# VHH binders against Sulfurtransferase TUM1 (TUM1): the designs that were tried, part 29

Target 1, 304 residues: Sulfurtransferase TUM1 (TUM1), of Saccharomyces cerevisiae (q08686)
Amino acid sequence: MPLFDLISPKAFVKLVASEKVHRIVPVDATWYLPSWKLDNKVDFLTKPRIPNSIFFDIDAISDKKSPYPHMFPTKKVFDDAMSNLGVQKDDILVVYDRVGNFSSPRCAWTLGVMGHPKVYLLNNFNQYREFKYPLDSSKVAAFSPYPKSHYESSESFQDKEIVDYEEMFQLVKSGELAKKFNAFDARSLGRFEGTEPEPRSDIPSGHIPGTQPLPYGSLLDPETKTYPEAGEAIHATLEKALKDFHCTLDPSKPTICSCGTGVSGVIIKTALELAGVPNVRLYDGSWTEWVLKSGPEWIAENRD
Short names: E, the ipSAE of ESMFold2; O, the ipSAE of OpenDDE; V2, 0.75 times the mean of E and O plus 0.25 times the DockQ between their complexes.

## First folded at step 17 (VHH; framework vhh_6fv0_2)

Design e5 (from w1 with F106Y; at its last look DockQ between E and O 0.91; V2 from the best seeds 0.85)
Fold by ESMFold2, look of step 17:
Structure e5 (fold): chain B 304 residues (1-304), chain A 120 residues (1-120)
Amino acid sequence: as target 1 above (304 residues)
Amino acid sequence: QVQLQESGGGLVQPGGSLRLSCAASGFTFSTYWMYWVRQAPEKGLEWVSTISSSGSETYYKDSVKGRFTVSRDNAKNTLYLQMNSLKPEDAAQYYCAAGFEDYWQYSEYRGQGTQVTVSS
């Protein structure tokens, strides 16, 4: 069973109209790049949202013991956050973000990895608005319209979904990453090659040795930021991206995705899984953790 | 003071060509992703093209793909849009904009625009 499914805006509206047993809870998982100088919390409270939305704060719902941003949350952090948002285990969660398939794949994936039974990723909020589907334009003072619940995640699929630093380092050091894996980096090509700066001034650009560039923009519609939903369309999109970026994908090999801090890597992980690529994991710490823990001798530039 | 100044607009016949320029000053041009966005009368802003900060990635609206080419010269702090095979539906005020990543909606800076008119 996949950890979450795509749902179109039209299918979502039909689901809302037809679902009679379980509460449907839209989840605003908006996260903005710091350089955009926007406030996702203020936007949730003051700008139109899907009716009955809660706000899932990706920055806050993260491993508090890690020095790196957006690391996968502990069970306690996750359960407390879901409880405070009033989420129940039998809720149908429909995740979106105001940017358009930017941070919402990470949120949907997080919910699925922590075992929430029914999770959808809305494909996407921009299209939902374009089609003029219902919005709640009221200003609110809380991040959830629901009373606090007692949420207790009963299982986690982290071991199947996440590559940690130690495993990644051993794969690189041994040469096995390049040899036995499809390893993709969702960051822009310039950041991968070392020709464009990283957003953080203390982080050099470049890439993890053995990874291939697969910028996340290449796997979404460049205007709408939607995933191709038809099977042949996603295959064509993937084939074009692999050709454009000179990448190899061997379907018999396991796959690891990475990015800057573990958010945009889920954008390409989702696209690969839609295309039928099995066994796709995320290196959660991604480029930021890699550089800071490994040092400059483990930085590759251009094409290895 | 940040400035983006578009130029190169004008009147052209269907099938003709124009080359737009966008001169940038007051910020570090080479670190910004750049966009072309257009607006026809009584319509909203419409994305046309994106180019990454080094120029290594380019993206186009489907209706202009193959006809328009975005480029940049970071030494001259200038963004370009070569528009070929122009159609009446391309007539609009064209703006350049600067921001980060392929999300023009969150651009930090935008120019004043240059008018493209396609006769007939």
Scores: ipSAE 0.767, ipTM 0.895, lowest interface PAE 1.3, mean pLDDT 93
Fold by OpenDDE, look of step 17:
Structure e5 (fold): chain B 304 residues (1-304), chain A 120 residues (1-120)
Amino acid sequence: as target 1 above (304 residues)
Amino acid sequence: QVQLQESGGGLVQPGGSLRLSCAASGFTFSTYWMYWVRQAPEKGLEWVSTISSSGSETYYKDSVKGRFTVSRDNAKNTLYLQMNSLKPEDAAQYYCAAGFEDYWQYSEYRGQGTQVTVSS
């Protein structure tokens, strides 16, 4: 079961207009690739945003003690961040990012894993703007318009949702990964095959033995970066992607998604869940952690 | 100096074909995703196609699927767009752009464009 629901721009506008009990809080979870040389914080503060938005920094709200980026945050880090943003447990959180469905799935997933009761993923901000729905064009000095709250996560689905390195490594080492799981990598096919470089120059490309390529771009509309909203459509999209990349998905097996640093892996995880695939987990550390911990003998190239 | 130079545009009749080229220099072409975008008169810039750094991934606007084919030759630092079965609505200034990942809106470089006209 997904930890959050997809919501269209149109449905979101209706929700804002009709909801009378809960506070609706848009969550800007914009994150940019370093190569784009953009600043997500500056953009939040100065560029048009959905009214009443808060800013969720996936870099800051992570396990900072980990040497790997975008690792799942500790309860304390998460609770403190949510408190500082003034989030309340009964808030309806609607997550978006300025790129599309890039970092917002990771944010929505994080919120869900930490047990926030009602989380939506906006599908997506680009379409929201295209449709000329309300924006706040004012410049703000804070990442939240709300007073500080006392947020405490009361539930965690980490064990259910996250695969750690030790588990992943044992699965690979024993051969159980390929045998017992659908394991998909959201990175570009070139990175997966070892023909394109990693964003980090200090690690090689390639893939975890036993994984299959499922580039995240293949599961989104290439123009709008939206998920197909109809159940039949997302299923068809997934089937096409699997066919195009010569992959297989056994519905009787649990699924593990991964990527470079745990961000885009959630994009494909979301698509799989929307398509009705059960038991989908994320290898959080993903390729970066794998390469840095496992050694060259555990790097596969091309299609193994 | 970074340079993207488009060529191959021209006047064709509906149903005709053109092959656009984009010559790249001044940067490591093989490490960039490449995009074709176009702009018709009185319209905004719109995405047409994307190709990954190695060429292993390609994506197309729905309206051009089955008609347009993007390709690249990294050895020649050249991007191509084969345009078949051209329609009047395909008429536009076509630009090649370079960037990271499948997000043309965040392209780092863009050429001066080549004009495609489709008319009887």
Scores: ipSAE 0.892, ipTM 0.943, lowest interface PAE 0.5, mean pLDDT 95
ESMFold2 (binder alone), look of step 17: mean pLDDT 86; pTM 0.865

Design e6 (from w1 with Q105E; at its last look DockQ between E and O 0.86; V2 from the best seeds 0.00; counts 0 for: pae E 3.0 > 2)
Fold by OpenDDE, look of step 17:
Structure e6 (fold): chain B 304 residues (1-304), chain A 120 residues (1-120)
Amino acid sequence: as target 1 above (304 residues)
Amino acid sequence: QVQLQESGGGLVQPGGSLRLSCAASGFTFSTYWMYWVRQAPEKGLEWVSTISSSGSETYYKDSVKGRFTVSRDNAKNTLYLQMNSLKPEDAAQYYCAAGFEDYWEFSEYRGQGTQVTVSS
């Protein structure tokens, strides 16, 4: 049912050792905040990586015709990228990032939405390194060690997984969002409330009317940035977060996650799904699109 | 010039309390997430606590939960760590760091530290 499964570093190592039928392809989906002044491409090429890794660029593999960042890619863009990376449909893809469940959930989700049959989310690369599991420290010149393939996505769950602006706006305008949905924002509480600035100086902070704050950091281990692996543990984590932020989740309602640009929204979406919450979707354009397309009358502050 | 200056460390007995301060200058303090990290002898740098830019979010290492409290005064460009019920294992050089978002490992700035010793 889930588009991808969580896998621990230990389980991943075991999988690599035991899998004999399918090719296991680690996917470095590292993305850095611009403020960090780091280069994810350079890091892939020069820093230790999981052996046989490919690099999945969430900036490049997006709808580049959209004025908003990290929008879901077209089939062509996605297929071309996967082909260039030499990915096969029968590959087991294990997605990770060098930050720790930051951009890798978005990548794993993207792969799943596009119908890749077997996708894992490594939980997580930082722990993998901490445990001193095998790394390739060689410098490479390419984003894939594999020859080019002919990858074609044959299934798409976009309608099931993605909420677009028009749908979101109608829900908000009609009041249906707050009434019929659990709507959560993964951004910091300060950004949600309008007390912290956005990374983009040209847009205000605040939140979409009818949404609730669920900062993504509240659903990860604050030290290791891992998801709780046990079902009971992730559920407890979610319940605590909801309580801490004075939020409510009605299990009879569908859920919509959002964030700044559609990246961290997937972090909380993943946590919710791991906790057994059904019917979770992502408003892909998230706050950036909302603010830029909606008037100031559609920006809420503090707690709505 | 960016500067983070920790203070408030010292020698305390087990069960004692200390209040660390971190004075920040040379950057827009109120726009940064702040972190406390520590390093004990022969150990690596470890995370202790995080506080968001506005202070609306706080996170703690499990071993310090209920004992340590992070806070900040953006008007004074100062970060605080109230440390109660101190244990010998809390002894370390404590550093304040500044960065973006809830990822302390990617901090942009870090202070020189203040020494905390816990001994009977």
Scores: ipSAE 0.890, ipTM 0.944, lowest interface PAE 0.5, mean pLDDT 96
Fold by ESMFold2, look of step 17:
Structure e6 (fold): chain B 304 residues (1-304), chain A 120 residues (1-120)
Amino acid sequence: as target 1 above (304 residues)
Amino acid sequence: QVQLQESGGGLVQPGGSLRLSCAASGFTFSTYWMYWVRQAPEKGLEWVSTISSSGSETYYKDSVKGRFTVSRDNAKNTLYLQMNSLKPEDAAQYYCAAGFEDYWEFSEYRGQGTQVTVSS
C-alpha cells in the first residue's frame, strides 16, 4: 500500500464535491530556497491558496536535535505540529506547494511515514491554478483555520523508508552500494560530478561513492513540474533520463535516493515508485550529512 | 555593474533561423543557471529553455524541442539560443535570465530582451 497517492487537480475537485463524511484538508508545504529571498509563511497568509488550507512548515517540523537541516521529525515534534494545525486522523490530506512538485513530495511522504491514513500529493498547484479551480484569495492571520486537535501518530515506517548515515556508510565502505543497490542522487549533474559548486559555500560538490546521477528535473515536465501520470509516460521519461545520464536501473535490486538535504530526493523517489520500482528508500541526511560526517576521503567526483 | 545584453533578434520568414546571444557581465557567469524566456504582445512571460551552470543539463519547452538549441560559453560569459524552423508563434521579445537550478521564475537577473519577428 503506498504511503500517499498522486491526485490530479480535476480528480481533487471531484473528490471535494463528492466527499461528505471526512474533512478534506489541503496542505501548503511550500519551501523556498534561501537564495530566492521569498517568505513562504507570508505567502501562505497573503496569497491565494486552496480553500481550507493549512501550512506545513518543513523547516519547523524537523528533528531539532540534529545539526543537519530537514532531518525527519521526532514523534513529539510531528504530533505537536499536527495538533497545533488541528489535523485529525480521519482527515483526507492533499499536499501541494507553490513551486510545483518541489517540497510537497517530502511533506506527503512525511505524513505517510508517520502513519496518516489518507494522503494525496496534488499534481500540482501550478496546474490547479492553470485550470482556474477555486482559490481563497483572502488574507488570513493563522496557519490553520481549525481549532487545535489531539493528534497522536500510531505508527512509523521510518525503518522501512529511511536509510541513516551508519547504514549508508557501511554500504559504501563494503562496496555493497554499487553492487547490490540502485543508488540515485537527485542533485544536478554538475554538483554530482564536482564541476559546479554546492549552494552552501562550506560544502564541497561531488557525490557519495556508488551513486548515479538522476537529476530530479529530468523526471518532471520541465515547464509544468508535473509527474507523468500514465504508466507508459513515466516509464518512457525514466528510460530517457537513465539514458541521458548514463545510468542503470536493475529492477531486482533495492533502491536508495539522496539529494542535498533530503527534500528533492523524495521527488525522484516518488517518480521511481510511480514507475513501479519497488523498495525505494531515502537517505535522509543526503549529501550534506555525508560530506560533513565522512570527510574528503569518501567523496567521489566525475562518474566514479 | 550587472548586465545581461541580448542580441541577434530581427525579422525572419517562417522556416528561417536566428541565433540569439546574451552577453553577461558583473557577476560570476559560470556559477549561474541560465534561461531563455519570451513574451508575445499582451501575453505573460513564457519559459523557453534552461541550461545548467556547466552546460551539462538542458531543458526545452515542448513546442521548441528539436528546433531550438541552448548553449553557453563560460570563457566568454555568453549564452546562446539557436532558433531553427521558426514559426509565427515564436515571435516575441526574448529575454535571458540568470538564477539557480531550474527555477526561471525566481531568477536573480534578467536582460532587456531582443525582438524576434516572424512574418509571412
Scores: ipSAE 0.480, ipTM 0.798, lowest interface PAE 3.0, mean pLDDT 92
ESMFold2 (binder alone), look of step 17: mean pLDDT 86; pTM 0.867

## First folded at step 18 (VHH; framework vhh_6fv0_2)

Design i1 (from w1 with F100L; at its last look DockQ between E and O 0.79; V2 from the best seeds 0.00; counts 0 for: pae E 2.5 > 2)
Fold by ESMFold2, look of step 18:
Structure i1 (fold): chain B 304 residues (1-304), chain A 120 residues (1-120)
Amino acid sequence: as target 1 above (304 residues)
Amino acid sequence: QVQLQESGGGLVQPGGSLRLSCAASGFTFSTYWMYWVRQAPEKGLEWVSTISSSGSETYYKDSVKGRFTVSRDNAKNTLYLQMNSLKPEDAAQYYCAAGLEDYWQFSEYRGQGTQVTVSS
């Protein structure tokens, strides 16, 4: 991952013990589905966390002018949020979530796209707890233990990392998405095929024409929710998922990932990049934006 | 009210087979992901298998892969676990659980369990 690296719980603990120059800042990026009826802010304040953690609110750190959820933040929104959390450019950020590689890949990716120099994705917090590594169980009243900083991002990789609606629509309309790209959808197979409803009642199920199903759960260890770390294991996992879901991947083609709202699509983007797939971008607006902007004639079902 | 009722447990010899059932009522079964989890005496809950709401995706704990098969019949509101080549370490109370996502720890409903005992 050029924008961020994986770090095991064991390697993270060693890093904390050995790093003497730069501040290490764990980042709780927990996001819960509404149906889980859990409160990520309350959990950060009241449940055990990695010591010295800050809370990165994926819902709040988003484009405020978009009607769609989780759209990539503007520079101003991002810089203000990082400043309020007290983050400094030379901090080593280690991103995790309480679910297990669910929302934390999106956060790590956002930090990297906005040019933060050193970002890790913890693989993962569930394993960190299973191995009984240190936790801070105190109750706190703030989302950061650090004083406000003056964070200014100096560059952005959005053009290389994000596909917007207009580009996606032209690729679909022209037929070039299917012809020239590997396009993957991280949603469950039933939602992709149109046989199961979307969580939002105003959003029909189906898929963007020219995409292939690659449910994100198929690329993680189903028990631990960890990414495979060995090269053979990464390739074996990807090969099995492609076979199970009848997908093709042509290494000479660029790749676009999507999902429901741009969060879980980064789970499969990360797995593809770990497997050495080049030129992987995210369609940030994903299924929700697609359906609401394009209309029913641009919805495919099954393998159509 | 929501109910999940497991059945089909019992005593088997090593290498034997059992088929567990979980009858569901009080919720829209076909929209829920289903899980099998188990608990041996003085141990925590251990995930065994997951099946998506349509049955199109299945996932297994590594130690049961190839021996256990999860399935569902949405017309009968029933979840199944076919357990073949049973080993002493499979002995446990088996529970079914239901949730709206692949993460079994956030399941909304859990049954009362059925006991599987494997004599050595």
Scores: ipSAE 0.550, ipTM 0.831, lowest interface PAE 2.5, mean pLDDT 92
Fold by OpenDDE, look of step 18:
Structure i1 (fold): chain B 304 residues (1-304), chain A 120 residues (1-120)
Amino acid sequence: as target 1 above (304 residues)
Amino acid sequence: QVQLQESGGGLVQPGGSLRLSCAASGFTFSTYWMYWVRQAPEKGLEWVSTISSSGSETYYKDSVKGRFTVSRDNAKNTLYLQMNSLKPEDAAQYYCAAGLEDYWQFSEYRGQGTQVTVSS
C-alpha cells in the first residue's frame, strides 16, 4: 500500500551492487529551513553526495500558482522537472536528504503520488555517511549527470493521498474531523499549543480544531533521525508517542496528517504507515494555509 | 556575538551527581531548541539530550534515560542538565548547542564545553 519503501544504507549498497536491469538513481531532496542560512543547491553541487545523484528541489517542484509553499506540483511541473533531470520511468529512485528524513519523505511521497513505479526512502543519509559508504566528492555544475528524458507520469494518487483546504475546512466546521478521523499535527508541541512561535513571524501558532499533536521528532530516532526498522519497533515507537502526548489513534478511522507547510507531515505519515496504520492522507496546505485562509476564529490553542 | 558557556563539570565517583549549566547570550534563547552533546576521548560527538524552545518536549539518549534530566529557564537564558547515577561511560566533554528545529546535528551554535570525569 505504501507509495515507497524504506531501505537501509546497507541494503541500498547491496542493491547498487546487485541490480542489473534497472538504473538506480539516488535523489538528493535536501531542503533547509530558511533560518539555517544553508543552500541546498550549493551543497548538492559542492559537497559529497551519493554517486550518480540528482537534485530534487521541493521548492521548485511545487504548485507555483499557489500562494502557499510546498504545495503539490501539477503534472506538467513534475514531468518537466523529471525530464530535465533525465529520470526514466524504469529507474529505481532512492531518495535522501542531508538533514535526515526531513524533506526526503516529502520527495519520496511526491514521487509515489505521481505514480513512479519504484521509489525507496533511504533510512538515512546520516547513517550512510556514518558507515563510510561510497560518496562522490567531486564538484558538479548540474543537478543531474543524466541527459534529458521524456518523463511522463501515467497516473496520480492525489485524490487518495491529499486532503485539500475545502475538505479540511468542512470537516472542521461540521465537527466531523475529530469525530470521524485521526488528525495529527507534526509540528512541535509548543507550536501546536500556541506557546512557541511559527517560523513565519506573520502567522500565529496554535492548531486546527480537532487535531492532535504528534511531533515528528517523537517518531524518529532522536540521534540518527532514522525510522525504526526492527520488527515491532516502529509500532512501539508510535504507541509510546501517542501515550506521551496523550493522543488517541482509532485504527478504524482514516487518518489525516498535517504540519506547517506539508513537509514534516509526511514524516509522521510515513511512520504511521510503517506502523501499519491504514488510510493516511496529508493535508497539504497544512497550518500555513489554514491560518491564512480560515482566520483567527478557527485557531485553537492548548489542547482544545 | 553569540555565546554559549557551559559550567558545572567536574570529577565525581560512580553513582554521583552533577548539574551542568549553559548560559546563553547574543540570540533569542527562547526560540531555540537546545541540545546537550558530549565527546569522550577517541570517540565522536554524540547526542545526549534535546529540549524544545518552550521546554514542552524533551528527548534523551537511551543510555541516560532515567538518570539525566534536561531543563531550561528562558527568563535566565540558561540550559540545565541534571546528571544522576553517573557512570564511567558518561565521562566526556559536554557541550550545549542551539538550533531552530529538532535536528541537533544542524545546531547553529555550540559552546566550548565542560569536562565531566567519573572515576572508576
Scores: ipSAE 0.889, ipTM 0.944, lowest interface PAE 0.6, mean pLDDT 96
ESMFold2 (binder alone), look of step 18: mean pLDDT 86; pTM 0.874

Design i2 (from w1 with F100M; at its last look DockQ between E and O 0.84; V2 from the best seeds 0.82)
Fold by OpenDDE, look of step 18:
Structure i2 (fold): chain B 304 residues (1-304), chain A 120 residues (1-120)
Amino acid sequence: as target 1 above (304 residues)
Amino acid sequence: QVQLQESGGGLVQPGGSLRLSCAASGFTFSTYWMYWVRQAPEKGLEWVSTISSSGSETYYKDSVKGRFTVSRDNAKNTLYLQMNSLKPEDAAQYYCAAGMEDYWQFSEYRGQGTQVTVSS
């Protein structure tokens, strides 16, 4: 039921070698924190990339009418972007980022929600490079090597996948969030507890009442930033994280993931789904929208 | 003028202990994640440990779990690495690094390092 599948670097190389019907299109969805002072566009154009890659800009391909960052794009924005990149509906899209399962899950999820038939998440580009798999080191002037297409998404799973502010607020206000849902926050524990600052200085840290901390770093290999793939490994990782952070997950309840702006929330959403957790959704606006819309009376600290 | 200065390295016997320190200045230490990384001769840079800005999260390389402990004192702008039960394979130049998130490869600052030698 996942909207995309995980693919190892080795499996990806085999796929490229063996696939004869569909075009395989790697998707560089790299996004950097502002503090890193890196440019994802420049890096795509000038640094080694997976051959035949296109660049998916999660900042540009968003709801531009929203005052909040990284909001899910409209159909028009998405279709136009995909068309400009020359993507075809029959393409097999393989999503990666130069950080390592940082922004690529969000991209893969976005593609899936918009109904692209075949999407993979590369697990991950760090390992791909480590294994010395093929890279294109040429400098390019465009974000796609493909001619423009006429891409049109045929279906959307937004209702199934996304929790909006109004729904989230009502759940919190009524007390039903904690009662009826597993609600997890992917931000750092310190930000969740209110002991670490937000990347934005104009908003406080803390958490949405009724949510639990599940830092995204706890669900990835801390060195390679890969998802566990071996058998029960991802499940064990999740169980350990839940234990370490004194959290509970009721598999009979639906789950809502959130973070700062909707990016890392997809990291933990993906992990949960890989671990077999059903009915996982994303509160897209996440903490940034919550704080700016709800006010200080709806900010919890510590583990309250 | 950002500075990270490691200290505490030295020569120890297998099974011995060392405590590394990293003195930070020139940036708001308490808002940064800190990392320990190391590089042995003829090997690449490898990650050892991560600690969040408040210290509420810590992560370790599998090979050092149970033996190494990362900690920090934000009031003193200092990062620590307690290394117990040292092994020959732990010998390396150890560096402290600073970054905004749990991605050590994208650290913004890194020190000059301190040498750890474990005799065979």
Scores: ipSAE 0.895, ipTM 0.946, lowest interface PAE 0.5, mean pLDDT 96
Fold by ESMFold2, look of step 18:
Structure i2 (fold): chain B 304 residues (1-304), chain A 120 residues (1-120)
Amino acid sequence: as target 1 above (304 residues)
Amino acid sequence: QVQLQESGGGLVQPGGSLRLSCAASGFTFSTYWMYWVRQAPEKGLEWVSTISSSGSETYYKDSVKGRFTVSRDNAKNTLYLQMNSLKPEDAAQYYCAAGMEDYWQFSEYRGQGTQVTVSS
């Protein structure tokens, strides 16, 4: 019933060794911040990867008509991309990224929202490398080792998973976001408060009125960037983060997560869902869309 | 030119304390996340602590939590690491590093290091 499951590096290696019916397709969903000055496509082609990986380009597999980055793809964009990568509906997809639970949750979530039946999120590639599990170090010229397929997504859970700008704006304008929802922002506390800059120079920092800060780093192991694997550890991690950032979470209310551009918001969405929080949606356009569409009247700072 | 200069290292006995400083110049210190990383002889770099640009978030390696405290003074362009209850396994060359966000391995700048030695 969940859109995807976590899988440890050890469990993944065991799955590869034991699965005899379905093809297991690792998915490199690496996305780097522009300020890091790295090239995710070059890295896929030239750096070690999990054997038989395909590359899922979060920038390219997005709504082509939107001026905002990383907006959820149309069915056509998604189906064409999956077809070109040679993905089949009965493939077991195992998503990772080279940063460590940074962009891969967004990819795993996208696959699940578009109805792919079996999706895992690797927890995580840094640990996979640390444990010295098999890598393919060859240089390649293609983003997939598979021939083109005919992928047709037949189900979409977008209406249960995504809040768009209009809905978000109405919730803020009416005061209902603060009153009726748990609303969390995955960006750093300083960006939320307006005391640290946004990565984009044309975007001021601050937050959407009615949201609470829940920086994504607080929900992962600070060294390994892994999600807690034990249920009690997941709950303890969430409770500590809520306390540290003075946030409230009412389990009877629906929850909305946001971030800068809809990538890191899925990090906290995933952590909340692992902790058993129901009805968690992502405001896909997040801070970037909000600021650029709403203007300065609708920017909050500090804690309000 | 960018400079990160660590200081405050030295020889201490087990259980002792040191306070490391990292003086920054040549870039806008207050917009960077800062990290402490360390390297023992013939070992790889090991993350120790992270502090956000404003100082509002701090994170620690489990083995130093409760013993080490990271802080920064953005008016003085200086990063600090207070190290208490030092253990032999803490002996290393300590580096400060600067980057964007909570991923020290993508740091843009790294200092020259200061040596911490823990022995009886």
Scores: ipSAE 0.742, ipTM 0.891, lowest interface PAE 1.5, mean pLDDT 93
ESMFold2 (binder alone), look of step 18: mean pLDDT 86; pTM 0.870

